# VH-VL binders against q9h9l3, part 309

Target 1, 176 residues: q9h9l3
Amino acid sequence: PRKMVAIDCEMVGTGPKGHVSSLARCSIVNYNGDVLYDEYILPPCHIVDYRTRWSGIRKQHMVNATPFKIARGQILKILTGKIVVGHAIHNDFKALQYFHPKSLTRDTSHIPPLNRKADCPENATMSLKHLTKKLLNRDIQVGKSGHSSVEDAQATMELYKLVEVEWEEHLARNPP
Key: E = the ipSAE of ESMFold2; O = the ipSAE of OpenDDE; V2 = 0.75 times the mean of E and O plus 0.25 times the DockQ between their complexes.

## First folded at step 17 (VH-VL)

Design ya151 (framework fv_fezakinumab)
Fold by ESMFold2-Fast, scan of step 17:
Structure ya151 (fold): chain C 176 residues (1-176), chain A 123 residues (1-123), chain B 111 residues (1-111)
Amino acid sequence: as target 1 above (176 residues)
Amino acid sequence: QVQLVQSGAEVKKPGASVKVSCKASGYTFTSYYMHWVRQAPGQGLEWVGWINPYTGFEFYAQKFRGRVTMTRDTSISTAYMELSRLRSDDTAVYYCARSGTYYYDSGPRFDPWGRGTLVTVSS
Amino acid sequence: QAVLTQPPSVSGAPGQRVTISCTGSSSDIGLGYDVHWYQQLPGTAPKLLIYENSNRPSGVPDRFSGSKSGTSASLAITGLQAEDEADYYCQSYDYSLEGWVFGGGTQLTVL
């Protein structure tokens, strides 16, 4: 069977008025939740807005951060050929400027059985924080000091594991 | 409606540079990627590279690295491809084409295409 | 040289069925990337004919269909008409090249 990993990225604001989202941290965990990759990443453009309330990124994290091109290469080597799990994962792939095959992508923000288990509308896009609290009885993304992408990736993998058997069966019958 | 309008035909000498434009209308320019594809007379399609108009990120096919530069001007929704150190075998119709960015939009298929710009390189 | 392999030509009589193959490798179609097909009429830009293996854009008749299996894909055209005479190109994405790749094109001739 194909190996499975979960990913979560943090973005900062670059470009005019800080409106461009640029990759500033990436965490990847394996099926058991062990960290395979966790690096701060230096955008090629000047950071206008650290978005610290969400990203957890501060100026000190950028001092020894891995340059974007190098980090991207490292990350893509880990993701290639694997089933990649994420929450609203299109944002992570856009930040990486990367196209992962649809058949190997699992987005926990678009899995109807997962919403159903959480007593949420089946086709709604629920936040990672909400699903994790409802289904795992765990609080993530607490406070105003920003998110941990490791914590988010671990929670995302655990959420997927709750529906893995039924969702993989569904995908086998209804290929994406 | 969605359309891509390209600049007119160019005739260049070997060693010169050419810059082709592609003006987008009918959609949000920064929400889609822009690709460049060329086709030599009587030959097949060859992908040159792409640019993300939102970020300015650009990526080129190995064959063209060092000779091609892709840029955009978001104020006029226009993408550009500049090819330098032209050779006779660069003679081709150069197309721009739009693609989606991921799953929840149009996806990475090329639609629409510009009508093409013929670039002739001859002595 | 094109990255994806297509036959250079196919032919058929009006009303017949033809298929055009598109063969890739483990770094593109075999890795799970979708296949798209484009029709190019003489003197025109390519036009999207089939996307994501088997879907038709608005305006494309159902006699055009696509399929994908393993490292290859196929375009099927049934009920051939004279106006189908065109070049057909398959396209996918290649991980090793980090880019879009095309087949060499297939010229369809109708009697």
Scores: ipSAE 0.518, ipTM 0.832, lowest interface PAE 2.3, mean pLDDT 90

Design ya152 (framework fv_fezakinumab)
Fold by ESMFold2-Fast, scan of step 17:
Structure ya152 (fold): chain C 176 residues (1-176), chain A 123 residues (1-123), chain B 111 residues (1-111)
Amino acid sequence: as target 1 above (176 residues)
Amino acid sequence: QVQLVQSGAEVKKPGASVKVSCKASGYTFTSYYMHWVRQAPGQGLEWVGWINPYTGFEFYAQKFRGRVTMTRDTSISTAYMELSRLRSDDTAVYYCARSGTYYYDSGPRFDPWGRGTLVTVSS
Amino acid sequence: QAVLTQPPSVSGAPGQRVTISCTGSSSDIGLGYDVHWYQQLPGTAPKLLIYENSNRPSGVPDRFSGSKSGTSASLAITGLQAEDEADYYCQSYDASLEGWVFGGGTQLTVL
């Protein structure tokens, strides 16, 4: 019996032309949507592009941000041994420089039954905003001031709960 | 084309430090992790640690913490492993090896490997 | 001590089948981490033989295959040839150690 959490991270652009995504905020919620972790994180590399319209990150958030190495340790302590739910979660894990077991990972951008419930093509990658509106009748990521990773993590957990029984049964019969 | 070329054999006295290099070519150096693995004569493989050449983030096996330091120079696509306070049981071939940064980026498997650098610690 | 357990040796005659086991724990293979296998010919660096439980890199013959179940993995070699004589190592990741771990190695002798 494994506990389940949902994660959402915000990335800023580092490296040449800001093309590399570096972790700048991480939110983790439990099964009921309660916040277990929510911190701004200082990347080890120079920030070239805050990507504020999507990330919601601004220079002021970096002033008291937790250094990457410390934040990573805290986050991995929460994730280890748990089923982790996310949307396009590979981006989050790559930014954390972390390998989470495939069998304990649930990606709401790649769950065919969830797309079916939303009247979307089963193999398409649908945005979190679209799935949340269609299935939960809720608007997230509203406006141009950036996303809330807490809101996104909560929505992701609620979306997964819609297909949890069906998908866990599928995975038991068809292990990753 | 993808190659890891390591520095030559070293002979050191107990208490000294050794620094081994691994020069990468044929791929984007900063897009993969670099690992260090050692093998004592007639013994098995032992993972020492890894470094992300892009960020400089490094992580070491607990056994080597306080004695090992991993660095890189992105201008010449070279990774380094320095081991200090050498003991006779540090005598081993030291390998560098490449891994992906997550499952979709070649995954955590080690490929390719350098040919190894023999480090002999003797009085 | 090695973290993953392998038999120290296995042997077979040309044309036969051998299986090399790799046993982990709940913090590595049992947690769902993949297993990779390396072949080390005498005097050479290890070479990737099998990755992510059962996949072969280009150039590795289909006589080599891998599988994983529960806390264990296995490497199977069919149609044994003299050139298969080597040391074989399994590898995974251990969450408690936060690092890569290897088996102790298995020496294959082709009789």
Scores: ipSAE 0.770, ipTM 0.895, lowest interface PAE 1.0, mean pLDDT 92

Design ya153 (framework fv_fezakinumab)
Fold by ESMFold2-Fast, scan of step 17:
Structure ya153 (fold): chain C 176 residues (1-176), chain A 123 residues (1-123), chain B 111 residues (1-111)
Amino acid sequence: as target 1 above (176 residues)
Amino acid sequence: QVQLVQSGAEVKKPGASVKVSCKASGYTFTSYYMHWVRQAPGQGLEWVGWINPYTGFEFYAQKFRGRVTMTRDTSISTAYMELSRLRSDDTAVYYCARSGTYYYDSGPRFDPWGRGTLVTVSS
Amino acid sequence: QAVLTQPPSVSGAPGQRVTISCTGSSSDIGLGYDVHWYQQLPGTAPKLLIYENSNRPSGVPDRFSGSKSGTSASLAITGLQAEDEADYYCQSYDSTLEGWVFGGGTQLTVL
């Protein structure tokens, strides 16, 4: 079996009116939920909007943050050759400016059996918070001080494990 | 109409630098990556590198690191590739080509391509 | 050397079928990266012919088809026509090189 990790990234707003999403934190956990990587990342351009309510990023986190190019190299070394699980994971890969093979990508926002287990329409896009509450009876992203990317990555891995056998069989028969 | 228009042919001496431009029109310049690919006379295609016009992030094939620089000017939707310390074996047609930024928005395929800029390096 | 391996030439008569192979490794096609194909007519820039293994852009006739299996991909051209005479290049992404890679190109001659 190929090794599996889960990822979650936090982005801040850069560029005109803070509309550009730039990577500011990345967390990666292994199959058992142990942290493999968790670093604050310094965008190459001026941060206009920390988006703190969602990202949890504050100015103090940027003081000793790893520059984007270096962090990207570290992250890609961990992801290469592994099955990578995420929720709306295209946002994470776009922030990393990286193409991960589709056959090694698992997006818990687009797994019909997972929605079915949560009593949701199979083809709807459900939030990580909703699926985690329904299927794991756990509240994540609580309060207004921002999300924990470690917490989100761990929840994402646990959600995937609920449908792993069924979904891997589906993908083997229907390669992406 | 999506179009990439490249600058004209260049003749350079060994050791010089050349800067090729690629002007985009017909689409949102910052929504796609811009790649540079070269082709020596009678040879195959060789990827040089890419730039994200939105962020300015650039990444180059190892062979060209230290000699190539990619930039862009979003006000005129133009990408640039500058190659320094030219050698005779840098003689090639240099193409710019567009790709998506992720699978959901066109993916990593190259479409369209510019018509190419011939760069001749001779003494 | 090119990273992906293609035969240097292939030939066929009008109306026949030809296939062009593209062989990679465990770090590119074998890792699950998609294969794209480009047609280059003499004196012109390459043109996208097939993307993401088997999809055709608008305007490309269904005589052209692509497939991928393991570490290899193939481009099939049926009902060969004189205007198909061109160079064909496969392309993928290589995780070890962290970049896009091309095959060496295949010259198709229509006899």
Scores: ipSAE 0.778, ipTM 0.902, lowest interface PAE 1.0, mean pLDDT 92

Design ya154 (framework fv_fezakinumab; at its last look DockQ between E and O 0.81; V2 from the best seeds 0.80)
Fold by ESMFold2, look of step 18:
Structure ya154 (fold): chain C 176 residues (1-176), chain A 123 residues (1-123), chain B 111 residues (1-111)
Amino acid sequence: as target 1 above (176 residues)
Amino acid sequence: QVQLVQSGAEVKKPGASVKVSCKASGYTFTSYYMHWVRQAPGQGLEWVGWINPYTGFEFYAQKFRGRVTMTRDTSISTAYMELSRLRSDDTAVYYCARSGTYYYDSGPRFDPWGRGTLVTVSS
Amino acid sequence: QAVLTQPPSVSGAPGQRVTISCTGSSSDIGLGYDVHWYQQLPGTAPKLLIYENSNRPSGVPDRFSGSKSGTSASLAITGLQAEDEADYYCQSYDSELEGWVFGGGTQLTVL
């Protein structure tokens, strides 16, 4: 059976006006929520906007951060061959500059049964924070210091488990 | 409208370096990856590496590490590949090719390709 | 030396069906990575023919089709025409080589 992990990334703003998202932290957890990887990552380009209120990234985190090329290699080695779960996960793969197989990708922002459980329209995009509160009765992303990618990855895995059996059967009938 | 225009043919001696250019037009240069692929006479296609034109981040096929450098100039929407310490078996047509950055827009496929730049290495 | 294995050549008469195989390994196609196909007409650059296993770009006739199963992929051409005479390459990603990889190419001859 294929092993499963969840990933969450925090991005900083690079490029003109800080509008481009670049990877600055990545956390990976296994099926049970144990941390497999959690590193601050130094983007290969100048940081224009740390986006700290959301990202939790501050200048001091970059002092000993792992250079992007090295971190990317470490992360891809963990992801290879696994079902990878994330929330709006296309942003995470884009930030990693990597194309994970579609058949091994699970995006909690695009699962109609999960939206239905949250009493949301099946095609609506809900934030991870709201889904977690509605479906798991937990608050994440609490406090004044930004998001924790470990906490977010753990929440994402728990959300997926709520629909895992139904969604895996759906994908088997409807390969991407 | 989307076009990749490559520099002209080059003739070099063994031990020299060559720098091939690829000018993009008709799309946002920094929003897509640029790949380099070569084809020796009578041979197949061989991936050399890629560059993210936005950041300058590059990644090379293992065979070319230490001899290839990929760069770009975003002000003129141009990517470059430089190959050093040339040998006669580096004689090939060198193509640039664009790929997308995520599945829902262009994806990992190579489209379009430049017309190629013949690099001949002979003594 | 090619990472993906293709037959060196295939032949068909006008109107016939031909297939071109592309066989990879457990580190590329077998790990779930998509296969793309390129057509290279004599003296020209490669052009995208099929992407993400089975999708056709605009302008590619529906007599070209692709599929993938296990560690292998196939390109099928029905209603073969003289202008289909070209070299055909498959492409995928390989996790051990950490990069994009091509098949050795297949020369299609229209008899």
Scores: ipSAE 0.728, ipTM 0.892, lowest interface PAE 1.5, mean pLDDT 92
Fold by ESMFold2-Fast, scan of step 17:
Structure ya154 (fold): chain C 176 residues (1-176), chain A 123 residues (1-123), chain B 111 residues (1-111)
Amino acid sequence: as target 1 above (176 residues)
Amino acid sequence: QVQLVQSGAEVKKPGASVKVSCKASGYTFTSYYMHWVRQAPGQGLEWVGWINPYTGFEFYAQKFRGRVTMTRDTSISTAYMELSRLRSDDTAVYYCARSGTYYYDSGPRFDPWGRGTLVTVSS
Amino acid sequence: QAVLTQPPSVSGAPGQRVTISCTGSSSDIGLGYDVHWYQQLPGTAPKLLIYENSNRPSGVPDRFSGSKSGTSASLAITGLQAEDEADYYCQSYDSELEGWVFGGGTQLTVL
């Protein structure tokens, strides 16, 4: 059987006006929500905007952070051959500079049955915070000290598990 | 119009280094990856490696690690591939080719390709 | 050795159909990575012919088509024309090698 993991990354702003998103933290959890990986990561480019309110990342976290090239290698070893669940996961894969097979990728921001369960339009892109509140009755990303990528990865896995049987059947009939 | 223009043919002796350039135009240079692919005379295509022009991150096929270096100069939208300690079996046409950074932005396919740079290694 | 396996040559008469196979493994095509196809006319750089298994770039005639199943992919060419004489290469990504991989190439001869 193919194993399943969930990933959530925190990005900081690099490049002109800080508009490019660069990987600065990655958390990966297994099917049961146990943490497999959680590291601060040093981007190869100068950080213009820590985006601390959202990312939770501060300059102090960069002092002993794992260099991008090393962290990428560690992360890819965990993801390879597994079904990877995430929310707007294309942003995480772009930050990793990695192409994960489409057939092994599950994006909880683009699963129509999940939106239906939340009483949201099927084709809308809903936030992780909104879906988690509606479907799991839990508040995540609370406060102004930044998000926890561990908490977000755990919530993402639990959201996927609500539609797993239905969505896997759909994908078997309609390969990506 | 998207275009990749490569430097001219090179003739090198065994043990020398060669640096091939690929100048991009018609698109945002830092929004796509640049790959290098070679083709020995009468042989097939062999992927050498790639570089992210924005970050400078580079990744090479195992066979070339320790001998190849990929760099870029964003001020002139030019990518470079330098191959050192040349051997006669490095004689090949070296191509640059563009790919997207994820599936919905042109994906991992190679388009366009440069016209190629012939590197001949002989005594 | 090439990582993906293609027949070294294929031939057909004008107007006929030919199919070129591309066989991978569980670490590339079999893992779900897409297959792309390139046409290389004599003395020229490769040109993208088919991408993401079955899509055609603008300007590529519909007589070229691609498909993928399991660990293999195919390029089909119908209504063969003399200008189709070229080398054809399949390409995918290999997770164990962490890189792009090509087939050995297939030389198409129009008789």
Scores: ipSAE 0.791, ipTM 0.907, lowest interface PAE 1.0, mean pLDDT 92
Fold by OpenDDE, look of step 18:
Structure ya154 (fold): chain C 176 residues (1-176), chain A 123 residues (1-123), chain B 111 residues (1-111)
Amino acid sequence: as target 1 above (176 residues)
Amino acid sequence: QVQLVQSGAEVKKPGASVKVSCKASGYTFTSYYMHWVRQAPGQGLEWVGWINPYTGFEFYAQKFRGRVTMTRDTSISTAYMELSRLRSDDTAVYYCARSGTYYYDSGPRFDPWGRGTLVTVSS
Amino acid sequence: QAVLTQPPSVSGAPGQRVTISCTGSSSDIGLGYDVHWYQQLPGTAPKLLIYENSNRPSGVPDRFSGSKSGTSASLAITGLQAEDEADYYCQSYDSELEGWVFGGGTQLTVL
């Protein structure tokens, strides 16, 4: 099997005025879209803003949520040594307070061939929702219930698969 | 000008604790990680741990777990490293060093470094 | 003892080229983590010399260069000068230890 996974995280607001983005859910899927990890995560600090309209996180989800440090360990174990695909993935890694090798990172928000395929400017930052609609003819992040990190991770993987061959070849010739 | 100003030299007895401070200036304290690295006399650099001043998250090298505590006071842009149950082989210069939170903001490279704080543990 | 392996010492005459190797493993450099280099002059704190394998911070002369391949990295100094006499350390991240690691350090002597 391919050593490739896709990740998507949801964050809540902690700290003063809820300006701190804290990890509250993390979903990881394999190359085929199978869920490898999907857990609600309890931030170490009091949640000030659940950001439900975007995150989909509610108070009830935190009742049995996995403590951050434990979840982080679990997640890192899954990610280590793998090519990790994500959209604006730096936010996920930052929330995890984790560094993944650049050479093993794939950010679908910064893949020129992907944007080109979607008839978007190559150097523009496009949303996952937009790319998914354009290239996969699928609607994600619909409704008022907030995002589904599993759905977003799966979409991210599917998008990457569209340009995988071309992009991997490019990276091989131009390592970061 | 980015600066890390560390507390002065410490002399401790075995079994005691020491707390070293590192005051940051010239940048947003909470936008960068703070690392602690020590260097025994005539020896190499040894990473002790790091703290995210923004979240308070800390992570320590396994060797120091149970003896080291890293904290921060964001109101005065100061990071602290406390090492307990000191022994003679803890004698070293302890450095604080800044790194980015991700690759787009300086990444995991350490820059700048404090001038170091000598901690001497002797009977 | 150090996770990354460096030669304990290297030497060269002024104007010569010297290289310092940094050998890691499959859990650090070999996994793809970047290597950084630090220069430590006698009695001073380390200073960032090379970051992300081959980049020089402002103020670092171009006679310093870094490279990475496989599980190893290398620091090259051309046109060796007396002021280059110092200790040099490589650094990376180890996934197994979940922390940053340093080489044992290399003492560079300018003859």
Scores: ipSAE 0.876, ipTM 0.934, lowest interface PAE 0.6, mean pLDDT 95
ESMFold2 (binder alone), look of step 18: mean pLDDT 92; pTM 0.940

Design ya155 (framework fv_fezakinumab)
Fold by ESMFold2-Fast, scan of step 17:
Structure ya155 (fold): chain C 176 residues (1-176), chain A 123 residues (1-123), chain B 111 residues (1-111)
Amino acid sequence: as target 1 above (176 residues)
Amino acid sequence: QVQLVQSGAEVKKPGASVKVSCKASGYTFTSYYMHWVRQAPGQGLEWVGWINPYTGFEFYAQKFRGRVTMTRDTSISTAYMELSRLRSDDTAVYYCARSGTYYYDSGPRFDPWGRGTLVTVSS
Amino acid sequence: QAVLTQPPSVSGAPGQRVTISCTGSSSDIGLGYDVHWYQQLPGTAPKLLIYENSNRPSGVPDRFSGSKSGTSASLAITGLQAEDEADYYCQSYDSDLEGWVFGGGTQLTVL
């Protein structure tokens, strides 16, 4: 079978009033939750808003951060040919400026069985924090000094593992 | 109404450079990727590369690396493709074409296309 | 030069059905990337005909349809008309090349 990884990215605000999301950190973990990649990434555009309360990114992290073009190459080398799990993963792929095949993408914000297990409407978009608390009885994204993309990627993989057998069977019968 | 308007035909000598422009209108220029595709006379379509007008990030097909440069000017919603060290087999119509940035926002398909710019390389 | 394989030509009489194949590999169509089709009339720019395997843009008649299976895709044209004489190109994305790829094109002749 194809190897599986989970990804979580942190974005900072660029562009007018910091409204555009640009990649500033990426974490990738394997099936067992071991870290394969975790780097701060320097956006090609001027950072207007670090969004530190959510991203955990500060100006100090940018000093020796990997330039976007180099980081993108490293990340895509890890993702290519693998099943990639994420939460609202379209945001991560857009920040990477990358199209991953739909058949190899798993978005834990759009898996009806996962919402069903959490007693949530099947087609609702639930936050990673909510699903992790409800299904794994763990609090992630605690405090106001920023999220850990490693912690988020690990939680995302564990959430997917709860529905993996059922969802892979569904996808085999109903290809995207 | 979404439009891509390209610069006019060019005739160049071998070894010269050519810079083709593509002016976008009718949409948010920085929200879509801009691609360049060429077509030699009587031949098929060949993808050259793309640029993200927001970030300036560009990626080129391996065949053109070292000879092509893609840029943009967001103040006038215009993308540029410059091809250097021209050879006679670079004679082609060069098209710009728009794509989305993800599957939800028009996806990777090319729509619309500019009308093309004929570049002739001859001695 | 072309990464995706198409027959160089296909022909049919008015009212008939023709099918144009597009064959890729495990790094593009076979990896799950969508296939798009473009129609190019003589002297004009290509025009989007089918996107994401089987969808039609507004204004494209339902005589044109697309499908995808395994490493290949097909464009079907039913009720063939003289106005359908054109070159047809398939397109996908290739993960090894990290870029968009086209078929070599198929010239359709209406007899």
Scores: ipSAE 0.768, ipTM 0.898, lowest interface PAE 1.1, mean pLDDT 92

Design ya156 (framework fv_fezakinumab)
Fold by ESMFold2-Fast, scan of step 17:
Structure ya156 (fold): chain C 176 residues (1-176), chain A 123 residues (1-123), chain B 111 residues (1-111)
Amino acid sequence: as target 1 above (176 residues)
Amino acid sequence: QVQLVQSGAEVKKPGASVKVSCKASGYTFTSYYMHWVRQAPGQGLEWVGWINPYTGFEFYAQKFRGRVTMTRDTSISTAYMELSRLRSDDTAVYYCARSGTYYYDSGPRFDPWGRGTLVTVSS
Amino acid sequence: QAVLTQPPSVSGAPGQRVTISCTGSSSDIGLGYDVHWYQQLPGTAPKLLIYENSNRPSGVPDRFSGSKSGTSASLAITGLQAEDEADYYCQSYDSNLEGWVFGGGTQLTVL
């Protein structure tokens, strides 16, 4: 079987009015939730908005951060050839400037059985916080100092495990 | 209408450098990646590399690393490809082509393409 | 050295069907990367013909269709017309090379 990892990235705002999301932290965990990668990352563009309430990123985290090009290389070495799980994962891949194969991508914000278990409409896009509370009875992203991408990646892997057998069978019958 | 307009033909001697331009219009220049692809006379298409016009991030095919540099000027929506230490086998039409930045925004497909710039390297 | 393998030429009569194959490996098409197809008329730039295995851009006739299975893709052209005479290129992404790769191209001759 192909190895599986979960990823969560934190983005800061760059570009006009800080509307562009640039990678500032990335966490990757294995199937058991062990951390494979967790680094602060220095964007190549000027940071306009740290989005600290959500990202947890502050100016001090950028002082010893890994430059984007180096971090991207390290991250892609971990992701290549693996099934990658994430929540709204297109945002993470876009921030990485990377095209992961659709057949090896699992997005917990677009898995109908997962929404069904959470008593949500199958086509709704539910937040990671909501699904984790409903299905794992765990509070994540607590407080106002920002999210932990390690915590988010771990929660995302655990959520996927709840539907893994059913969803992998669905994908085998309906290849992306 | 979305257009990519490239600079005119160049004739260079071996060892020289050439810089080809690609001016974009009809879309937000920084919202798409710009690729460079070359085609030697009578031969197939060969991908050279790409640049993100927003971030300036550039990535090149291994064959061209150390000889190619891609840049852009966002104030005039223009991308550039400079190839140095030219050899006769660098004679080719060089195309720029646009791609999306992710699957949900036009994806990795190349559309549109510039008309091409013929670069001839001869002594 | 084309990474993706295409037949160098195919031919057909007006009104007939031709198929052009594109064979990759486990690091590109076989890994799940999509295949795109480009048409290049003599003396012109390539034009996007099919994207993401089977989708047609606006303006491309339904005579052109694409498919993908395993490590290979195919472009089918039905109802051949004289203006279809061109070179056809498949394209994908290769994870080992970390870049876009093209097939060697197929010259279509309409007899």
Scores: ipSAE 0.766, ipTM 0.898, lowest interface PAE 1.1, mean pLDDT 92

